# Designs tried in a protein design chat: VH-VL binders against q9umr5. Part 80

Target 1, 268 residues: q9umr5
Amino acid sequence: SYKPVIVVHGLFDSSYSFRHLLEYINETHPGTVVTVLDLFDGRESLRPLWEQVQGFREAVVPIMAKAPQGVHLICYSQGGLVCRALLSVMDDHNVDSFISLSSPQMGQYGDTDYLKWLFPTSMRSNLYRICYSPWGQEFSICNYWHDPHHDDLYLNASSFLALINGERDHPNATVWRKNFLRVGHLVLIGGPDDGVITPWQSSFFGFYDANETVLEMEEQLVYLRDSFGLKTLLARGAIVRCPMAGISHTAWHSNRTLYETCIEPWLS

## First folded at step 21 (VH-VL)

Design go2
Fold by ESMFold2, look of step 21:
Structure go2 (fold): chain C 268 residues (1-268), chain A 123 residues (1-123), chain B 111 residues (1-111)
Amino acid sequence: as target 1 above (268 residues)
Amino acid sequence: QVQLVQSGAEVKKPGASVKVSCKVSGYTFTELSIHWVRQAPGKGLEWMGGFDPEDGEPFYAQRFQGRVTMTEDTSTDTAYMELSSLRSEDTAVYYCATVSYDWETGRYSFDYWGQGTMVTVSS
Amino acid sequence: QSVLTQPPSVSGAPGQRVTISCTGSSSNIGAGFQVNWYQQLPGTAPKLLIYGNSNRPSGVPDRFSGSKSGTSASLAITGLQAEDEADYYCQSYDISLSGWVFGGGTKLTVL
């Protein structure tokens, strides 16, 4: 029988957006229990990510308890950061595959239509003034804003991303790393035509240096120091990279070829 | 504000086709997703199909696959549902409705409904 | 048979509380899909009453409320009034049918 699948949506999403993904799972893995967590929908997806992590934790506990052989996570966009935090804060999770579907795992530094709507007087070059303030950190988008030109402000002000990446010292670092390392596989999905995640390599733990040149995962300090377990996971053969061109940000969960290539093999 | 006005009642023989229209006013038609729901006399509501609010493509309920076609004419702000190979069991009131997304709640709903079109299939 | 199961009828006296259940499955409500509720007065089109499990559109009285738990949902009507006599339908999305589904309907009678 197949392990249950838990789906965590992104910013301004709904469970309806995942209907095609769920249909693909139903066709290829009949009998799989799949749950899109019906929490923090719409405007609520702007709540601080630690609030969302707490709420999603409460929702996944009973599902994991009913599945002693393990569960899978499919986590889309902002939802992939929620899920990575869940893996760190839950000392009792039983996640086999964590499937990160075009998530800004190393942060976001890009002008998008959504950001233009929310902050119409701001551009990526000056958004750090808003995001790296106590008020700005009350919004989920600012919890993973990562300005490569203001790294000192990022490291001091980030209430979420700098902590889960182990970029700032904190008392839970050892426990969070231990918990994260209990995952069976980390499946990283994204691509150059996403159009929202900036740089798109953030979905693979790549990110800009100060010159806006993308450094790959293995060139990142958090990997080299193994601050939350990436180097250890890669050495185990537990990291799967599945890039795919030609997919826009809203289409990742509705592309059958992407599902068959990057997702289906990991839904044991 | 949004109004959906449907074409008048129709009487058809088995094997014929019917095409019901739904004219929209009070909103930008190209931003709407029109779905169709029917109700047989004394029976419940049955979703037939519509245009997906996320990708704009039509999709149909399984039982109508191959018999139903839903189209739109943006020059007249009118949606159409055509049902072919009519049977007596297709006798029903046919409603058009808008499906809309509420960004505040992240939810979809069938917000505005037409008055309904009675289609009678009799031999 | 409808995918979403509702009682065929419920009744209540004016001023009382009634509830209408909507029972689904792991392919719809249980998969995380929302529940909407519609009121249909005799001879009229359905009217949206509750959407997204518990949200009331503008103009719907606060004596109507909705909830969802597990594979089921519930519509509650308090302070029952004669005008509430109608048919009530729940709605969700179903991945096995790849489409929207309605419950079979519940006739509410105000005694």
Scores: ipSAE 0.829, ipTM 0.913, lowest interface PAE 0.9, mean pLDDT 93
Fold by ESMFold2, fold request of step 23:
Structure go2 (fold): chain C 268 residues (1-268), chain A 123 residues (1-123), chain B 111 residues (1-111)
Amino acid sequence: as target 1 above (268 residues)
Amino acid sequence: QVQLVQSGAEVKKPGASVKVSCKVSGYTFTELSIHWVRQAPGKGLEWMGGFDPEDGEPFYAQRFQGRVTMTEDTSTDTAYMELSSLRSEDTAVYYCATVSYDWETGRYSFDYWGQGTMVTVSS
Amino acid sequence: QSVLTQPPSVSGAPGQRVTISCTGSSSNIGAGFQVNWYQQLPGTAPKLLIYGNSNRPSGVPDRFSGSKSGTSASLAITGLQAEDEADYYCQSYDISLSGWVFGGGTKLTVL
């Protein structure tokens, strides 16, 4: 019998958009209970990520309670950050596989033209003026905005990403690390042709230095200090990296080859 | 102001085909996703198929696969549903409808409907 | 055997509240797919009444409301009026059928 699968969507998503992923799971793992969490859809996906974490937490509790043998998480784009925060704040989660599907785990520094209706500037070099303000932090995009040229502002202003990465001191850091390390496997999925996640290596805990040179996960301070458990998890052999070229941001959950290669093996 | 106007009633013999048209006005046709729903007399609504609003590809309900074809003519802003190998149980009103995405809520709906086309299959 | 099960009929007096249930499964509503509701007046095409579980399009009075829980959904009509006498259909998406599905319909009679 297969563990239940919980799917957490990204920015401006619909449950309908995940229909192919759910169909693939139904075909390869018949009888699996799969749920796309039907919360914070459309404009609601712009709500502060801590608010979304609280709402998704309430939704996953009954699913986890009915499955004492464990569950799997598939978390897409912005949803991967929600899921990582869930794993940190829940001291009793029973997640086996956390599948991070093209999520900006170390942050986003990409073009935001699709949000120009919301912000007075669309240039990534200027968005820090908005995002690193109290008003900006009320929007989910700004909760994981990571401008490599304004790292001091990021570290001081971030209400979400700097905390869950352990980049800013906080009283729950030790407990959150302990909780996150209860996960069985961390499966990182992404690729160079994504077109939205910038740098695309953010999906693998890589990110820019001040010169916009990508440093890999093992070169990141959060890894070296093991601030939330990445080094420990890698040493256990529990991190799986599954890069795939040729997939655009909206196609990760509708590509059968990607599913068979990177997702299916972890749904037992 | 989207309007869907369907072709007139049809009477067909078993084994024939029928092609129902749905002319769209008041919106850019190429930005619409047209679906087809039928209703047998005294019965409920049954989704037949349509063009997927996310990828633009046609997909059909399994029970009609192989008998139904849905097409569009962008020069006349008209969608078509053709059902072949007609049987008496295909007697129904056939509706076209638009499937729309609402960005504010993140939801899909069948929001505008044609007036319906009665297709009667009898000997 | 509709994939989405609705009672075949419900009735109420003017001014009363009625509810119409829509029961699905883990392959549709229970998988997280939205529920829409349509009203069909006698001799007319269906009209969108509720979409995305609880949203009202413009022109639909607020005495119509929708909700979803688990594998089921519900349409509530308060302040029942004679004009509400119609057939009501729920709708969702089903991964086993790879398609949109409608409930069997509910005839609402206003006494």
Scores: ipSAE 0.819, ipTM 0.905, lowest interface PAE 0.8, mean pLDDT 92

Design go4
Fold by ESMFold2, fold request of step 23:
Structure go4 (fold): chain C 268 residues (1-268), chain A 123 residues (1-123), chain B 111 residues (1-111)
Amino acid sequence: as target 1 above (268 residues)
Amino acid sequence: QVQLVQSGAEVKKPGASVKVSCKVSGYTLTELSIHWVRQAPGKGLEWMGGFDPEDGEPFYAQRFQGRVTMTEDTSTDTAYMELSSLRSEDTAVYYCATVSYDWETGRYSFDYWGQGTMVTVSS
Amino acid sequence: QSVLTQPPSVSGAPGQRVTISCTGSTSNIGAGFQVNWYQQLPGTAPKLLIYGNSNRPSGVPDRFSGSKSGTSASLAITGLQAEDEADYYCQSYDISLSGWVFGGGTKLTVL
């Protein structure tokens, strides 16, 4: 029998958006219990990410308790950051595969339609003025906004991403790293035609330097310092990178080839 | 306000086809996703298919796959449902309905319904 | 037969509370899919009553409420009125059928 699968959605999502992914799992892994967590839908997906992490934690606890042999997480877009935080704050999680489906793991620095809708007078070059304020940190998008030209503000103001990356000292950093490292596999999925995640390499822990040149995961300070366990996890052979071109941001969970290539092998 | 006006009642023989129309007013069809639901006399509601609000492609309930075709004409704001190889058990009222996304809640619903079209299949 | 099970009928006196259940499975409600509720008066089209488990469209009184737990959902009607006499249908999405599904319906009788 297969481990249960827990799905965590992204910004302005609904559980309906994952119907194709769930259908693929049902076809290839019949009998698998799959749950899309039906929380923080629509506008509620803009709530502070720590608030969302707390709510999702409450939802996953009973599922994990009923599955002593472990569970898998499939976490899409913003949901991948929620899941990484879950792995850090839960000292009793039993996650085997954490599948990060086009998630901005190193942050976001891109002008998008919903950023224009939310902050109509802003562009990526000046959004740091809003996001790196106490008011801005009340919005989930700002919790992982990462302006490469204002790294000092990011490091001091980020209430979420800088903490789960271990980029800012805090009393739980050692415990969070220990908890995260209990995951069996980290599966990173994304690609150059995503169109929303900026840079798309954020899905693989890559990100811009101050000149907007993309540095890969192994060139990032958080990797080199092993601040939350990426270097340890890679050395253990537990990181899987599965890039795929030709997939737009909203299509990752509805592409059968992507599922069969990047997701299915990890749903033991 | 969205209004859906369907074509009139039909009487058909077994083996024939029927094509029911659904005229949309108050909005354009490019902004709406139309689904079809039928109800046999004295029975419950049965979803048949429709245009997916997320990708805009038609999809059909498994039991109608191969017998049903749903199309839309955006120039006339009219949706169509065609059911072929009719049988007596296809006697039902056929409804069109809009499927809408509420961005505030992140939820989908069948919020506006046509008046229904009675299709009677008898020899 | 529908994958969403509703009682065939329920009844209540004016002013009372009634509850209509909708029992699904791990392939629909239990997979995290939303539940909607529709009211159908005799000879009329269905009318949206509750969507997304608990949300009321404009014009639906707050004496109608919905909830979802596990693989099941519930519609509650308080302050029952004669005009509430109708058929009620729940709806969700089902991954094994790859489509939307309606419950079998519940006839509400106001005594």
Scores: ipSAE 0.853, ipTM 0.920, lowest interface PAE 0.7, mean pLDDT 93
Fold by OpenDDE, look of step 21:
Structure go4 (fold): chain C 268 residues (1-268), chain A 123 residues (1-123), chain B 111 residues (1-111)
Amino acid sequence: as target 1 above (268 residues)
Amino acid sequence: QVQLVQSGAEVKKPGASVKVSCKVSGYTLTELSIHWVRQAPGKGLEWMGGFDPEDGEPFYAQRFQGRVTMTEDTSTDTAYMELSSLRSEDTAVYYCATVSYDWETGRYSFDYWGQGTMVTVSS
Amino acid sequence: QSVLTQPPSVSGAPGQRVTISCTGSTSNIGAGFQVNWYQQLPGTAPKLLIYGNSNRPSGVPDRFSGSKSGTSASLAITGLQAEDEADYYCQSYDISLSGWVFGGGTKLTVL
């Protein structure tokens, strides 16, 4: 039988948003138990990511317990960060494939439709004033806001991304790295036509330097220092990169070609 | 507030086609996702199809594939459901309804309904 | 025969609490899709009663409540009133059918 698949949604998503993905899985892998976790939907997706991690942890633990052979995680957009954190804090997870579906794994820095809606009067260049404040960090989006021009503020104020990346020292860094390394495969999916994840390379742990030049994963300090295990995972052949053009952010979970090319191979 | 007003009752022969209309007011049709649900006399609700609220594409229940066509006229804010090859089992009240998304809760629901159109299929 | 199974009928006296179950499967409720509930008074179109498992639209009394667990959902009506006599339908999305699905409906009789 196929391993259970757990789907973690993104910002303002509904389980309905993943109907096509589930249908694809049902069609190609009949009998697979697929569950979209119905937590932190809508406005609640704006809650602090650590809170979300705790909630999702409570939901996945029973599923994992019933699947001793392992489970697969498909985590979309913001959900990808939630899942990475989840795998970092869980010392007993049994995740075979962690599929990061167009997630801002290295953070977000851009004026997206989501940001404009939430912060109509805010610009990308000034959002740091909000996001790196104590009250700003109470919003999920700010938990992975990564301003390359204010690295000091990011490192000191980011209560989520900087920690799970191991960019700021904390007492759990070693343990979190160990836990995350329990994953069988890390499948990174994203593309240049996403339109939301900025830069789109963030889905592959690429990101801006201080001059807003995009550096790839292997050039990042988190990789070079192996702060949370990327270098180790790559060395063992556990990282899969699946870039695809022509897909908008809201279509990653509803594209058949993308599913067959980037997702399906890792559900067996 | 959204209002849906449907066309009047229809009586059809087996093998014929019926086209029911649903006029939208309060909002424009382009702002709404219209779906159709029927109910045979003394029976339950059956979803027939509609326009996907996320991508705007029409999709139908498998049971009605090839026999039902749902269209929209945005100039008149009217949605249409045409069912062909009618049979006695198609005798039912046909409802149009809006499927809306609530951003606060992240939920979809059939929040507004037309008054229904009785379609009788008899020889 | 419905994908979502409801009891055909339930009854209660005024002021009592009644519950209507909606049993689905791993292809709908169990897959994480939300459950909505609709009330249909005799001779009228259905009305949204509960959406997203437990949310009440404006105008719906708080004596109506919904819950979801596993592959099932439940509608609870407290302080049953005569006007509550109606048919009630649960609804969700089913991946095996690639579409929205309704329960078979439950006729609630107020004694």
Scores: ipSAE 0.923, ipTM 0.954, lowest interface PAE 0.4, mean pLDDT 95
Fold by OpenDDE, last read:
Structure go4 (fold): chain C 268 residues (1-268), chain A 123 residues (1-123), chain B 111 residues (1-111)
Amino acid sequence: as target 1 above (268 residues)
Amino acid sequence: QVQLVQSGAEVKKPGASVKVSCKVSGYTLTELSIHWVRQAPGKGLEWMGGFDPEDGEPFYAQRFQGRVTMTEDTSTDTAYMELSSLRSEDTAVYYCATVSYDWETGRYSFDYWGQGTMVTVSS
Amino acid sequence: QSVLTQPPSVSGAPGQRVTISCTGSTSNIGAGFQVNWYQQLPGTAPKLLIYGNSNRPSGVPDRFSGSKSGTSASLAITGLQAEDEADYYCQSYDISLSGWVFGGGTKLTVL
C-alpha cells in the first residue's frame, strides 16, 4: 500500500486550493490516504511560524503513529518552512519524502504584487525596519524575511529562519540537525517563473549575497557548515532538485505535468 | 451584500432544453463565482457545477457532463445555466449561488442564494 | 445516497440541545476539506448557517455551532426554538467526484 501523504499549505491558502493535487494523487496512486491539514488558514497563516509548527505537529503526530511504514510530506510555499522546522523539532518523525513545493527555504527578499497587498507602502529595501522588530516577528512573513543588506539584523532578530538554518547559535542546533536528517529524501521544487519566491532559487536553498548575486546551495554558509544537515543529505544522495519553468506560484499544486515529473515519483 | 434574482418557472417536454438565468446585483458578476444547485421535490441539494473561484474555469458535476452549460454575460451581470436532453427526473428547483472565499478564515462557502427556479419536465 | 451521510430526521423540544451528524470519508472531510452547513426553511432557498467547520455568518445566533473531527462533522443547536424547524445540509468537497457535495439533509422537528 501507498504511504500516507500529508499536505501543508502556504499563506492564505485553503484546503480547497489543493483539490487538484489530491485528485492527481487519488488518480495515480489509488488508495493513498491524503490529508491537507486544515490549520492556520486564511489570515491565521500570518501567525508566527513557531506557533504554526506546534499546531501542525499536533496534527501530524497521530497520522505518523498510524503509519509505521512512514509518510510523505508535501509542503507548499510558506508551508515548506513550517515542515522543515517540524522535521527539525520532531525526534521521532517517520517522513520518507519531504517535498518542498516552491518554498522560500532560504528566505524571502522580494516585494511582488503577491506580497504588496500586505505591505502596500513598503519597499523591499525598507521592510527590515518592520520585520526585524519584535512586533514584526509576530507575523509569519517576517519570520523568513531575509534581507541580504542587513545580515546583522537578520541573524539577531530572525526568530525562525535563522534558527532552523542554524545561522544563529542555539542549544537545540545539534538535535534539530539530527532530527532533520531522519528524512529519507528532500525534494526541492521551484522555478524561475514563480513570480513570488524571491529569489526563486530560494526554493533550492540559493540566495542573495550582499551584492544581490544569487549563490547556489553549495555556496551557502549553512551548507558549508552543514548547520542543519544539507551537506550531509546531499552527500548521501538524499536531495532531489526539480526545477521547472513556466509555472506561476499559485499553480505549483495544480499543474499536472509538474505533479507527474516532480511529485509523483516520490509518492511510491 | 449580493442579491441573486433568477428567471421564472419553466415547463418543458422531455428531450427539450431549459436555460435559467441568474441576475447579480450588489456586486459585479466578475467579482463573483456563480454555481448551480438543484433540488428535486422532497429531495436534497445537488451541486451541478459552476465557475471555480480560484481559476475562474467552469467545471461540472460528472453526472451532468455533456448536458449542462454554464455561461456568464458580464455586460448584464447575468449568469446562465442550460440543461439539455431534459428528463422527468430533471424536475426540480434550480438555485444559483455564489461561492466565496473568506480571507479571514480561509474558507469557501455558498454564501448567497437565488430564490430558485422551478423546472418541470413532463410529457 | 449522498457522499455525506446525515440522519434523515432529528427532533427536540424547545430549549433542548440537538445535534446533526455529517459523516464523510477520506475523500472529503477526512481529506481536510472544510464543512459548511445550510439551513433551509420550508419553501425557501438554503441559507448559509456555518462555514469553515465552525464559523457563523453575521446574523446567525450563537446557538448554532459546528465542529469537525476525522471524517465527520457535527452541527449543534442549543436552546432549540420553534423557528429552527427546517432542513439542514452539510457540504464539503470530494476528490473522488471532483466537485462540491452536499449531505442528504436532516429534517429538524421542534416538538
Scores: ipSAE 0.929, ipTM 0.957, lowest interface PAE 0.4, mean pLDDT 96

